# VHH binders against Probable cysteine protease atg4 (atg4), part 3

Target 1, 320 residues: Probable cysteine protease atg4 (atg4), of Schizosaccharomyces pombe (q9p373)
Amino acid sequence: MELMARFLERYLHFAPTNTEPPGTLIWFLGHSYKIEDSQWPEKFLYDSFSLITITYRSGIEGLENMTSDTGWGCMIRSTQTLLANCLRICYPEKQLKEILALFADEPSAPFSIHQFVTMGKTLCDINPGQWFGPTTSCSCVARLSDQNPDVPLHVYVARNGNAIYRDQLSKVSFPVLLLIPTRLGIDSINESYYDQLLQVFEIRSFVGITGGRPRSAHYFYARQNQYFFYLDPHCTHFAHTTTQPASEETFHSATLRRVAIQDLDPCMIFGFLIRDEEEWHSFEANQKYFADIVQIFDSEPQPVETHDDFVLDENVEDHL
Short names: E, the ipSAE of ESMFold2; O, the ipSAE of OpenDDE; V2, 0.75 times the mean of E and O plus 0.25 times the DockQ between their complexes.

## First folded at step 1 (VHH)

Design H10 (from H6 with R99T D100Y Y101G E102P F103E G104Y Y106W Y107L P108S L110F; framework vhh_8ghr_2; at its last look DockQ between E and O 0.01; V2 from the best seeds 0.00; counts 0 for: pae E 20.2 > 2, grease 27.3 > 24.2, SAP .763 > .668, placed apart)
Fold by ESMFold2-Fast, scan of step 1:
Structure H10 (fold): chain B 320 residues (1-320), chain A 123 residues (1-123)
Amino acid sequence: as target 1 above (320 residues)
Amino acid sequence: EVQLVESGGGLVQPGGSLRLSCAASGFTISSGYYIGWVRRAPGKGEELVARIYPSSGYTSYADSVKGRFTISADISKNTAYLQMNSLRVEDTAVYYCATYGPEYSWLSGFDYWGQGTLVTVSS
């Protein structure tokens, strides 16, 4: 892409350095990049800048008496960002503009902020303008995916916390996006999850994390040791519509941003893309490295039946 | 070390058929690689017309070629194919075989490309 090459050239012009020792790996959605000569790997920079970033928008029409999602839409925008990049990874034959059209700021777009707001109210009783939680966001993505068969990506949301059930997944056609909404601590990530959280970035099916910042949501796509790189929705551009498409530059970040693991909010959505049966078996084999983040079972437990086991005659003392 | 060599291009009349071949060397196509066919015509941008994930047999196609083109792979020969039927003048282009895999820049598209083979659809 010419735009990405220009971003890379501009970034390198400022001669930024990477202070990690030579040989340190950066893990980017299951792919590794090696640091050499105290410089950022050009391929890492190029790929980071190539990610779709969906940010706040203004001048939005038809959005429940609002014209902007600034201040309340970050969870929706970060979820859209995860989904958009998942679609790019799944379908590299699709032009960028085709993928972006799915997220246009208009009611008719399948994954628009309008559709998220409507689904949040319908499914979770979340009023327009209120913050979405991870569970609400996952439910919305799953429902919107089901409502649009023209977008060939199915969604499975983990149940009973963080569980995936083989019998339920077997009824879903590939490719499938697995979404796991979870909390890895109270005020901060519990240290017991650190190793597993680091390991998920090395998994080939991994397509990112949404959440992970106090009172805000970001999209996390890479790590260097215990530092997580993210895309930030907190930048407002004019609405992207079919009749007035936004500039391509507004969907990309030209800046690297990172945060330390100890500064992450524990409230997250983990995304994994499974393209076929073979990738599912690979995912199952790797689950041991992050078993407390994702659990896999054969079938969902049935609710406990409650019933009276026996009935005694009314005058019990007469029979004693 | 990674090489892709295309063959099978040529001149064909509208409504005709051609089969393109892409022989891969330096890697095994069934080891987590996507193989795609990208075309470029004078005055048009690049268009990915078809791709395959050989290990699973998963395929996808651009809307412009759905129902007319079929992509396939022969793992034993480490070769991918593009069967083109009902060819139109608009299909005239240089067709490139391209790949990306686990160690490549999958976000920037295909990382390794063949030299291209010309397909001309004309009477």
Scores: ipSAE 0.017, ipTM 0.327, lowest interface PAE 6.1, mean pLDDT 85
Fold by OpenDDE, look of step 2:
Structure H10 (fold): chain B 320 residues (1-320), chain A 123 residues (1-123)
Amino acid sequence: as target 1 above (320 residues)
Amino acid sequence: EVQLVESGGGLVQPGGSLRLSCAASGFTISSGYYIGWVRRAPGKGEELVARIYPSSGYTSYADSVKGRFTISADISKNTAYLQMNSLRVEDTAVYYCATYGPEYSWLSGFDYWGQGTLVTVSS
């Protein structure tokens, strides 16, 4: 009770003012909270706090010639955040420490910053210390998942214009995390996508969005009308390792942050967790509400026409 | 308190039209809520015939009413509508307006219901 009170106090101290009228809903990873008054629902704050937040870390050993990912690791950390919360949602019976161990700041951890750096170099020729784009991050997660079959989650990355292919997905066992890297505009999100973007937060399988500008990536987990709540990885904590675990508190955010839809970066990764065939059917049935964000086809067209337009050219992002 | 009040039901001949209204109170329909029309025919179970998400305008329909029924919402009036055209005898039912509670998904069922309005299609 004391911890909750302290945490709520911290949240409220830094929280934006709830300017939306009573009766509005906050959508939180496919579920809603009703706003009864002008205050933030306590459960919303608690659930926000309860999310896993993986931030920058210092004192990292074995990370090439670096000891910190501060300044470049935000996309990786946000992607880790998405994945960690996905696992938490998928396996609520698992202890937090067990989930966090997968993301430990040591080379042997399956989804460590080390593994991401190595995989980024291997798959995309990204040098250590360079910022990851959404596509690269997705590719890394997929490959790292493949390399670790003991991780109880498969990863499917959308291709060729944020497309999911049924024949490919049918080969993947449940549960599966769908990652959809997409660009919904040039400098900002095109207004034509606004409604669909709002809708994805109401999808039961929705497990968040990772996105942002170079060196400014965040994890988006909730929305109220056109405001999106996010976790910020840009706070540096000491490395978390098996032998020297970081404080659990460092994996939670006690700051409520939101941004207006107009201020969102259009480069995004959408995450959806599909745990069984029924959930897939539900997802597929509701795909029409966000059809421009996620496409579903029977099979990949041959030859694979790489539509450059949907390839988040990480090189272009680095020059902005 | 969430309240839904249906109106517009009545007797109509086959091929006729009716427009149902659902006046909502206790919440704003544009605040992330969805509204559904559910009908219960005599001796039959409940059937969701249409749903609208007023904030986005997205709508869905049962196959049985596609092309004939149109669900809409007027945010300014906090009211949802069901335009029913080309009515058939099998459309005879009590029609309910429904929405969900405070912690739900738009993909979930309905928790709040109106009292219903009777639509009778008969020659």
Scores: ipSAE 0.007, ipTM 0.230, lowest interface PAE 10.5, mean pLDDT 87
Fold by ESMFold2, look of step 2:
Structure H10 (fold): chain B 320 residues (1-320), chain A 123 residues (1-123)
Amino acid sequence: as target 1 above (320 residues)
Amino acid sequence: EVQLVESGGGLVQPGGSLRLSCAASGFTISSGYYIGWVRRAPGKGEELVARIYPSSGYTSYADSVKGRFTISADISKNTAYLQMNSLRVEDTAVYYCATYGPEYSWLSGFDYWGQGTLVTVSS
């Protein structure tokens, strides 16, 4: 029995119907589906349920004095989810199990939680079991990807907040994953970002958002108007290893979860996958629609000199 | 203890100018922190008006204030500023400076903002 067919059958019995009017679009990682009735489009459900979802695990060996990441690993797991789905796009010829092996819960797997924890300590002085913030997560992904000999992917983390520099990108080869860790407000998303956030989901190279606060990080992959669909890492399955692989079902979500824009946490990592020069040109041409989220410059500026002095202009005497 | 203290608010006529100051203590503003100015008008939500990364001088602005407001920082005085020119009645609000802190502040769950300074623009 096909896994996706079982998920669709289960969903039809337990989930609410779509309440948005006919003609409304759903934007899924740069692609759209049109609502034709009060039901979710079947293709949208299939694509949503087929996304790789990496969640908390238990029974993990070799993770110092811990056997689980429950309660502290959700940013790492959401970031793994983003990266795993990116790799599926980059390397469509690879089987699902080959990609999942890269994320096995063992020290030898290049994107394991073990590798994230070790790299977080090395790069950012984050102790094992501490919460990973967005910048730490991005730095870890970049370093781990550079070390992976099997699936080349350059990860460019935005500089000086949200800036991408052309001269730095010209030195690396495709494919490139752009990661932009940024904060779109203090407690909630500032309304000035709403339209730009919606536009991001329409961009061809968009591969999702990871973000949130401790114990509440998620991976966001689709939107419908101001509602955002996400994958939830906050369930715990037994560890996935090469000698005892976890069931495929544990790497998929069989339900739709969504949240309104006013309830989103403003702490986010935006992901964009650029596989060739054409995709770069398209991304660059569309950047104007989300210019406050991602900025592009030719070169990184030198440190700015500071000035303490304020010189008051004296009034010019009026002529007689 | 991280503290942010705003000053410089007041009453001005439309078209006038004000300069807000945000004096920071308990941390160095050049240490990777960004400083933002958030405003709240009576009966309205919060709007992030401007932000700066003092170490690099990088800035960004809300569309509603682009070209009229300028954010700056003086690292030697550990202070950020918001120069507000061509003020309009719509700019009337309490203005707060705020910092998100480095990534590690999320572990504690604490946030830091000033007490606010009132700016009133009326004809």
Scores: ipSAE 0.000, ipTM 0.121, lowest interface PAE 20.2, mean pLDDT 81
ESMFold2 (binder alone), look of step 2: mean pLDDT 81; pTM 0.819

Design H11 (from H6 with D100G Y101P E102D F103Y G104L S105Y Y106S Y107E P108H L110F; framework vhh_8ghr_2)
Fold by ESMFold2-Fast, scan of step 1:
Structure H11 (fold): chain B 320 residues (1-320), chain A 123 residues (1-123)
Amino acid sequence: as target 1 above (320 residues)
Amino acid sequence: EVQLVESGGGLVQPGGSLRLSCAASGFTISSGYYIGWVRRAPGKGEELVARIYPSSGYTSYADSVKGRFTISADISKNTAYLQMNSLRVEDTAVYYCARGPDYLYSEHGFDYWGQGTLVTVSS
């Protein structure tokens, strides 16, 4: 009781100063908090602290010749963080320890770093110890979800850049996690995407953004105007296993972190959780607010075949 | 199926006390959920009175009830309580027990709610 209060007091002590006017809204995974004075709302602080954060680990067994993912694992850890919080929202009746067991640092856990490393090699030819890109991370999550039907969540990865196809979604059962790996600029986010990027945080199905450059991926869960709140995997804790569970506090951020939109890396994975048909229709209705980030079509275009294997006999044709 | 059942409401005189109970079924209250008490008086909006995170013991209260109300949980009985002391006429309302996930408390989302229990403070 007092332990959580003391931890949150420390959390607040290292929090950035709230520079935005009273009355400014904070959007947190599709829900809003209103600031009534210059301090952070207590509810926002507690909810931010309560998010699952999966960070670097040491003392890992069975990970080739490595014992830690420090320096290369940040995209995997930020992707695990998005997935863990998505599962928390999807299955609120599950205990926190049951969700965390899915991410244990051991080969048998469904969404372990071991499984990500194996899938990264198998699907994308990424060697153990190499940084994962957003596309690789999305492919790994989708395959691992397919391999674990006891955790009923279909993962749909956007195709042809940022496209979702209705016909493909109609063939799968809800709930579905939509993952959209995209780049919103070259060196920084193009300002033409600013309004749409801000709008996605207000969407009820939004479950976060994983984004960043190599060795600098983060999980973004809230915004206030053009400031984004994030969880950072760069802290190293001892491995979490079923036989030696890590302390629960190692799955919570010790610090409230914020970054300005101008300082964001344009490389991102957008996550949306659709739990049923009604939530899908709501998502479709709201897509107009972020149409350049997510596209929705009825069906995937068929590839156009080219006849480049044969030389045509010129017969009756007047080519000119 | 998740269910929350309130009890303990009734008529009490100003300055009196009541203890409300919220019995949970279909989930365990110590499994990473907030349990809150929300009240609604005629002509007023909803007010979150108190909340508890049973697994850690964290509690918070609306300014209108701080020092007078105490929220608690008995994990072995899977039940949350609201002890209301020094009751005022202004505390007259229907009191609802509600469940929220540990990082997204219920005011903005769909949550599981009890049926409500009426508390009337009058002479």
Scores: ipSAE 0.000, ipTM 0.185, lowest interface PAE 12.2, mean pLDDT 83

Design H2 (from H1 with E100Y Y101S S103D G104W E105P T106G L109F; framework vhh_8ghr_2)
Fold by ESMFold2-Fast, scan of step 1:
Structure H2 (fold): chain B 320 residues (1-320), chain A 122 residues (1-122)
Amino acid sequence: as target 1 above (320 residues)
Amino acid sequence: EVQLVESGGGLVQPGGSLRLSCAASGFTFSSYDYIGWVRRAPGKGEELVARISPSGGSTSYADSVKGRFTISADISKNTAYLQMNSLRVEDTAVYYCARYSYDWPGYGFDYWGQGTLVTVSS
């Protein structure tokens, strides 16, 4: 408890001032917290601190003649952060160190930066050291999860923009992580998505948002009205390996961070963890609250056959 | 008032079987993230041996009991069960039924039963 007490004190010292009215709820991965006597509920601060945060690392070996992902690894690290916290929810019987070993900075770890870099090149032709986009990150997570049967998790990446197909999910075993890579605007989030974006944080299956451009990608886990709380990978620590494990402190944020909705980057990956059939039915029932962010259909549209012939409906005859 | 009451513990010989029951009152299983069975052996720490989702559709087991123990729930009776087969001396412990939630860190237990003793000896 001494470690938690020290970090809670740090959170109290460096936390931003809560400007919202008394009684305003905080929604944290589908759970609500109520402000009473203090500016921040102690349990909210403790729970925020307790989230796994995976940041930039230095001293990495075997990474294509690079020793650090500082400056280019932001989306990979934020995606690892979402996956690590998802796995903690999925497998509560696993110890923290067992989850962290899956993300060790070494080629043999299933979800290492090495594996992401290799998959990014193989699946999306992204060279080592280049920034990952949301779609590339989602594709990498899906492939790497499939290659690691020791920790079962099917990753379903939304298709045709933001669509999920029931017949495809019926063919896979739970647990399923749904990943929806999307853009909710051009330069900023379009106000038409505001209500639905807020509703997403109240959904029980919600496991976070990875968002922003590669240099500014963050993991979003909670909201209070139109303020979003996030974990930032923008801190560099020494590499975490199985032979030289990094200190536990390096996997936890030192301070509470938030940003206003109007300052968010519209480029996002939404994550939802579905552990069984009942949770899937609950997710389907709740989809009406965020129908423009996630769509659900029975079956993927059949591919339209393309012809090599010229357009047949052109009603223009040769003038000559 | 919220309460979990265990029953079914006792003395059994190695290789034997026991079925533990956990009766819930003041709430329903369909309202919670997990119902779990946690054991504590003399001189050892706590071990989560099995858990079941609110729907009863998702189960998980510790490697030490996988293939030998089965967790189930009867939502109509608001009761969870732990069927323990092929019992070993090492399974001797006090078994607690607990509501296991997504409270951080590591997922908290909000409600605990009083525990039921299982002794495996010849």
Scores: ipSAE 0.000, ipTM 0.271, lowest interface PAE 13.1, mean pLDDT 83

Design H3 (from H1 with E100G S103E G104P E105S T106L L109M; framework vhh_8ghr_2)
Fold by ESMFold2-Fast, scan of step 1:
Structure H3 (fold): chain B 320 residues (1-320), chain A 122 residues (1-122)
Amino acid sequence: as target 1 above (320 residues)
Amino acid sequence: EVQLVESGGGLVQPGGSLRLSCAASGFTFSSYDYIGWVRRAPGKGEELVARISPSGGSTSYADSVKGRFTISADISKNTAYLQMNSLRVEDTAVYYCARGYYEPSLYGMDYWGQGTLVTVSS
């Protein structure tokens, strides 16, 4: 905690000025802070700084012919950041070092950049060093989670764009991370999505947005009115391994960052953590507030119509 | 203002052919990850029958129509087409032109046209 206090002093020094009126709420992963004056709430700053941020690394061994993901790894790193914070919420009894070990820059770590690169090639034919799209990142997380039973978290990726099917969820045990890769516009977010996008931050199960295209992906965790707070992977540190762990400070943002909604890239992955059946029912009840971002149905429609009834009817007619 | 206007539907005999057209205005096809055709038969759900990536030219089809339907797009005219050959009674449906983003979705398509009715009957 002494380490956190020391870093928070530097963090506060470079924080942007709060420009919003007193009484404005900050929504942070489904809970709120109230601004009483022009100062940032101390608890908000501590919670923001305490988030895990996974950035570019150098000196990586065993990553094909590369030693760094600088310039191409931002979507992978922002996706790792979302998953790492999701795991911290899911398993509060685990030490930070145990969570970080899952993301070590070595082939044996379950959610390492090595595993993402291998899985991107296997599932989506993305070559090492190429940028990941949101759908590729989600598919990789789902497969890697399935392959690692020591981390009991099912990852459900929305189907047919943004649809979640109840019968598919009923086949898996909680906890479940719902990932919805989508685009909310062309060059910028379409204003028709603004209200729903703002509402998403107020949902208890919300665990963040990985936003932006390859080369500009960030992790969004809070909002104040139409300003979104984010963690940025575009800072290179030495590789984190189990034999040579990186300093804890390299997993925390050096400053508080925010961006206005009109400056956001519309390409996003929405994350929601459902830990039990009660949280699922709460999520279903709240879906009406963001129905164009996430849709829920009982079962997935078949892409091909069956003709069994028609064949039977035709056979009867042939014999009559 | 965004519009997708379908045309070319009508009554056709089994084994016949129809060509559907989708004229877009208020946006350009190159701005979207895919343009597709979705159909809805009476009493049935929606089915994505064909899609095309305007930027890449790649196409995909539902198994029910593979080998019979062909999707194409004229980017300069901002118009998409669905060539339907060897039509069957079960192809009877309202056909919608739709635009979408990165992942094609029946439930998350950004905009659908008004639809054009295709009836396959003698």
Scores: ipSAE 0.000, ipTM 0.125, lowest interface PAE 17.3, mean pLDDT 81

Design H4 (from H1 with E100S Y101W S103T G104D E105Y T106G G108A L109F; framework vhh_8ghr_2)
Fold by ESMFold2-Fast, scan of step 1:
Structure H4 (fold): chain B 320 residues (1-320), chain A 122 residues (1-122)
Amino acid sequence: as target 1 above (320 residues)
Amino acid sequence: EVQLVESGGGLVQPGGSLRLSCAASGFTFSSYDYIGWVRRAPGKGEELVARISPSGGSTSYADSVKGRFTISADISKNTAYLQMNSLRVEDTAVYYCARSWYTDYGYAFDYWGQGTLVTVSS
């Protein structure tokens, strides 16, 4: 694949200038790169380029009365990007082509835009062409994953805000993708979350953040100090199908992108891949570093029983 | 166009040895490429047997073959090797050479060779 090598050269050419001091670590999905003597570590650039990026597509067939998701599909595409990279980490023995086939732009593909649109309508009453919210995206991923046992992955979506319950996790088989949809502020990220947000990138199970609002969702995979590196779905390519596969170049970012923490939208989905019980124990041990982002409890609170069968006493308030 | 061409498979008796070769063309081994050997036995799933970073020299092995198999690479020949010693009937499989462009934390292999059959029987 000399094609991939040529595209990587282009990617390196358009990388931004590293403004941080030499030796400043880059944290990338739970591991780090040291910067010494080079503007960017070549390994970091290679790994960043290598991530699957799923973008807007045109020429899509069978998508209601639409042929493109340009202008409305960014949260779906960023969520697909998180899931695709999670699956590559989970199943390193699968070819890239096998992973990409799961996301083909056709109704029969398990994680296609068609399936997301259908599921968003079914679960959340979101009409085709409307923007997905983070909770809708998480619900769709969980349901679609459950319907596709040929790709084993249980998706656990945090409950009652950002809570994970041990008794619920004990009932499911690994591997588990934990998805935590949350808001870390109103208009921007509240500075009280900064340290915890930076620390999640250092967690070994971390598989990225899908974050943003309607029309402006991205996949965040790395950080250097308070700069976050991301993949951007806002580039339209022709549809990827099993009969007419799209070029591999269309699944990789053309350039390295970063944004300052102050410019981030507070609306986020945090992803963590737990492949076995040992990784779960590691995740639990590290939760103290991001306790306001993810909470862990033994069991979900039981609903309070309410009844209308009561005996009213005369003058219950007489003595107050 | 990427090509991975395997050779060296064949019939061998239990306890014997074979060396598989994987000749790569259409790309040059870099410090961030990984070459792996994946096997598939009849009626069984695929198993990643061994992986090497050809320019970096780092290696990893499946527990089932650790201590018996050795993976190596020759950058000047753009070729990777799998030395298989103390072969068992359970090692009977089609062995595929596969490339990953990416890191040790578990990215998928993106190109496969045609496969070479290894049969271990008396």
Scores: ipSAE 0.000, ipTM 0.127, lowest interface PAE 15.0, mean pLDDT 81

Design H5 (from H1 with Y101G Y102F S103Y G104S T106Y Y107W; framework vhh_8ghr_2)
Fold by ESMFold2-Fast, scan of step 1:
Structure H5 (fold): chain B 320 residues (1-320), chain A 122 residues (1-122)
Amino acid sequence: as target 1 above (320 residues)
Amino acid sequence: EVQLVESGGGLVQPGGSLRLSCAASGFTFSSYDYIGWVRRAPGKGEELVARISPSGGSTSYADSVKGRFTISADISKNTAYLQMNSLRVEDTAVYYCAREGFYSEYWGLDYWGQGTLVTVSS
């Protein structure tokens, strides 16, 4: 943690001024920090700095005919960031290096950019080098999770927009990561979603949002009133591999960043980690606070079968 | 106001056992609570050794203690426990009870008491 201590000191020095009134709460992945003056709580800064951030990489081997995801990989990297932090929350006893190995920039890593690119082509017909949408990213992570049972996390992607079906969820074992890809407006977030969007940050199971920027994706992890704190994948470091591990510094943000709700793109993926049956019941009880963002039903509607009319037009010849 | 108080530490021989207690006051264990045991040995960093959801009963352990330590909680007594069996010299540390932080490596920042010292020596 010598590395973390050194960068945290720099991070604290360059942290922006808190512009909100004393006493304003910061909600960070379902937990709160109380600000008693105009300074940031030190624990909030430590927790923000300690978040895994996965950014663009260069010198990547075996990625089709490309060596970097700079310029096209932002949604993949922000989704990897959400998943990595989800795994860290789910398995706090695992070392950082073990979690990062799952995201190594090599074909054999379970959640590598190589695997995302392959699954994007297979599942959604997205060619290497093309930008991922939220739905594509969710489908990829769910499939990769299913293909890697040694990582004990099931991924459930909302259906028919933003719906979760109890009978489908009951067929998977905990822990489960719920991913809800949705659009909360056309050009900007519709104000009708503001209260619900603020409420999701207060939910214990909340593990972040990816998206929120036009033709770009950030990882949103905290809010203070209508300001959202985020990690930005838009910096390029050398590839992280098992034979040539990237320095730990490259997985941490050097700056605290925030954006106002009015400046968010409505295209998002909401993540919730449900670790056991009790957390699922808690999530269900709290769903009323964000019912337009996440819907819960007992079962998915079945396809309607049409009834065919069988009319035989028989013209037969009668001979005497 | 809110507080977690550790007890049960002491001197024990290798192969011995100890049971640590963590009494919570100022709040009641709920479905949102996760309680962990973090240890810090002289000259070493902190290590999360065990974690429990008191209401849900889910538990997890560091590889270094798996099979030897058992974490449990008594909701009615608002208390969490760490049963330590087959103790080794390397288990010597100050053991802290902490309410869940966001990352295990920073749980030392959320210690609610002075901790309890466990010394394993011959």
Scores: ipSAE 0.000, ipTM 0.179, lowest interface PAE 14.9, mean pLDDT 81

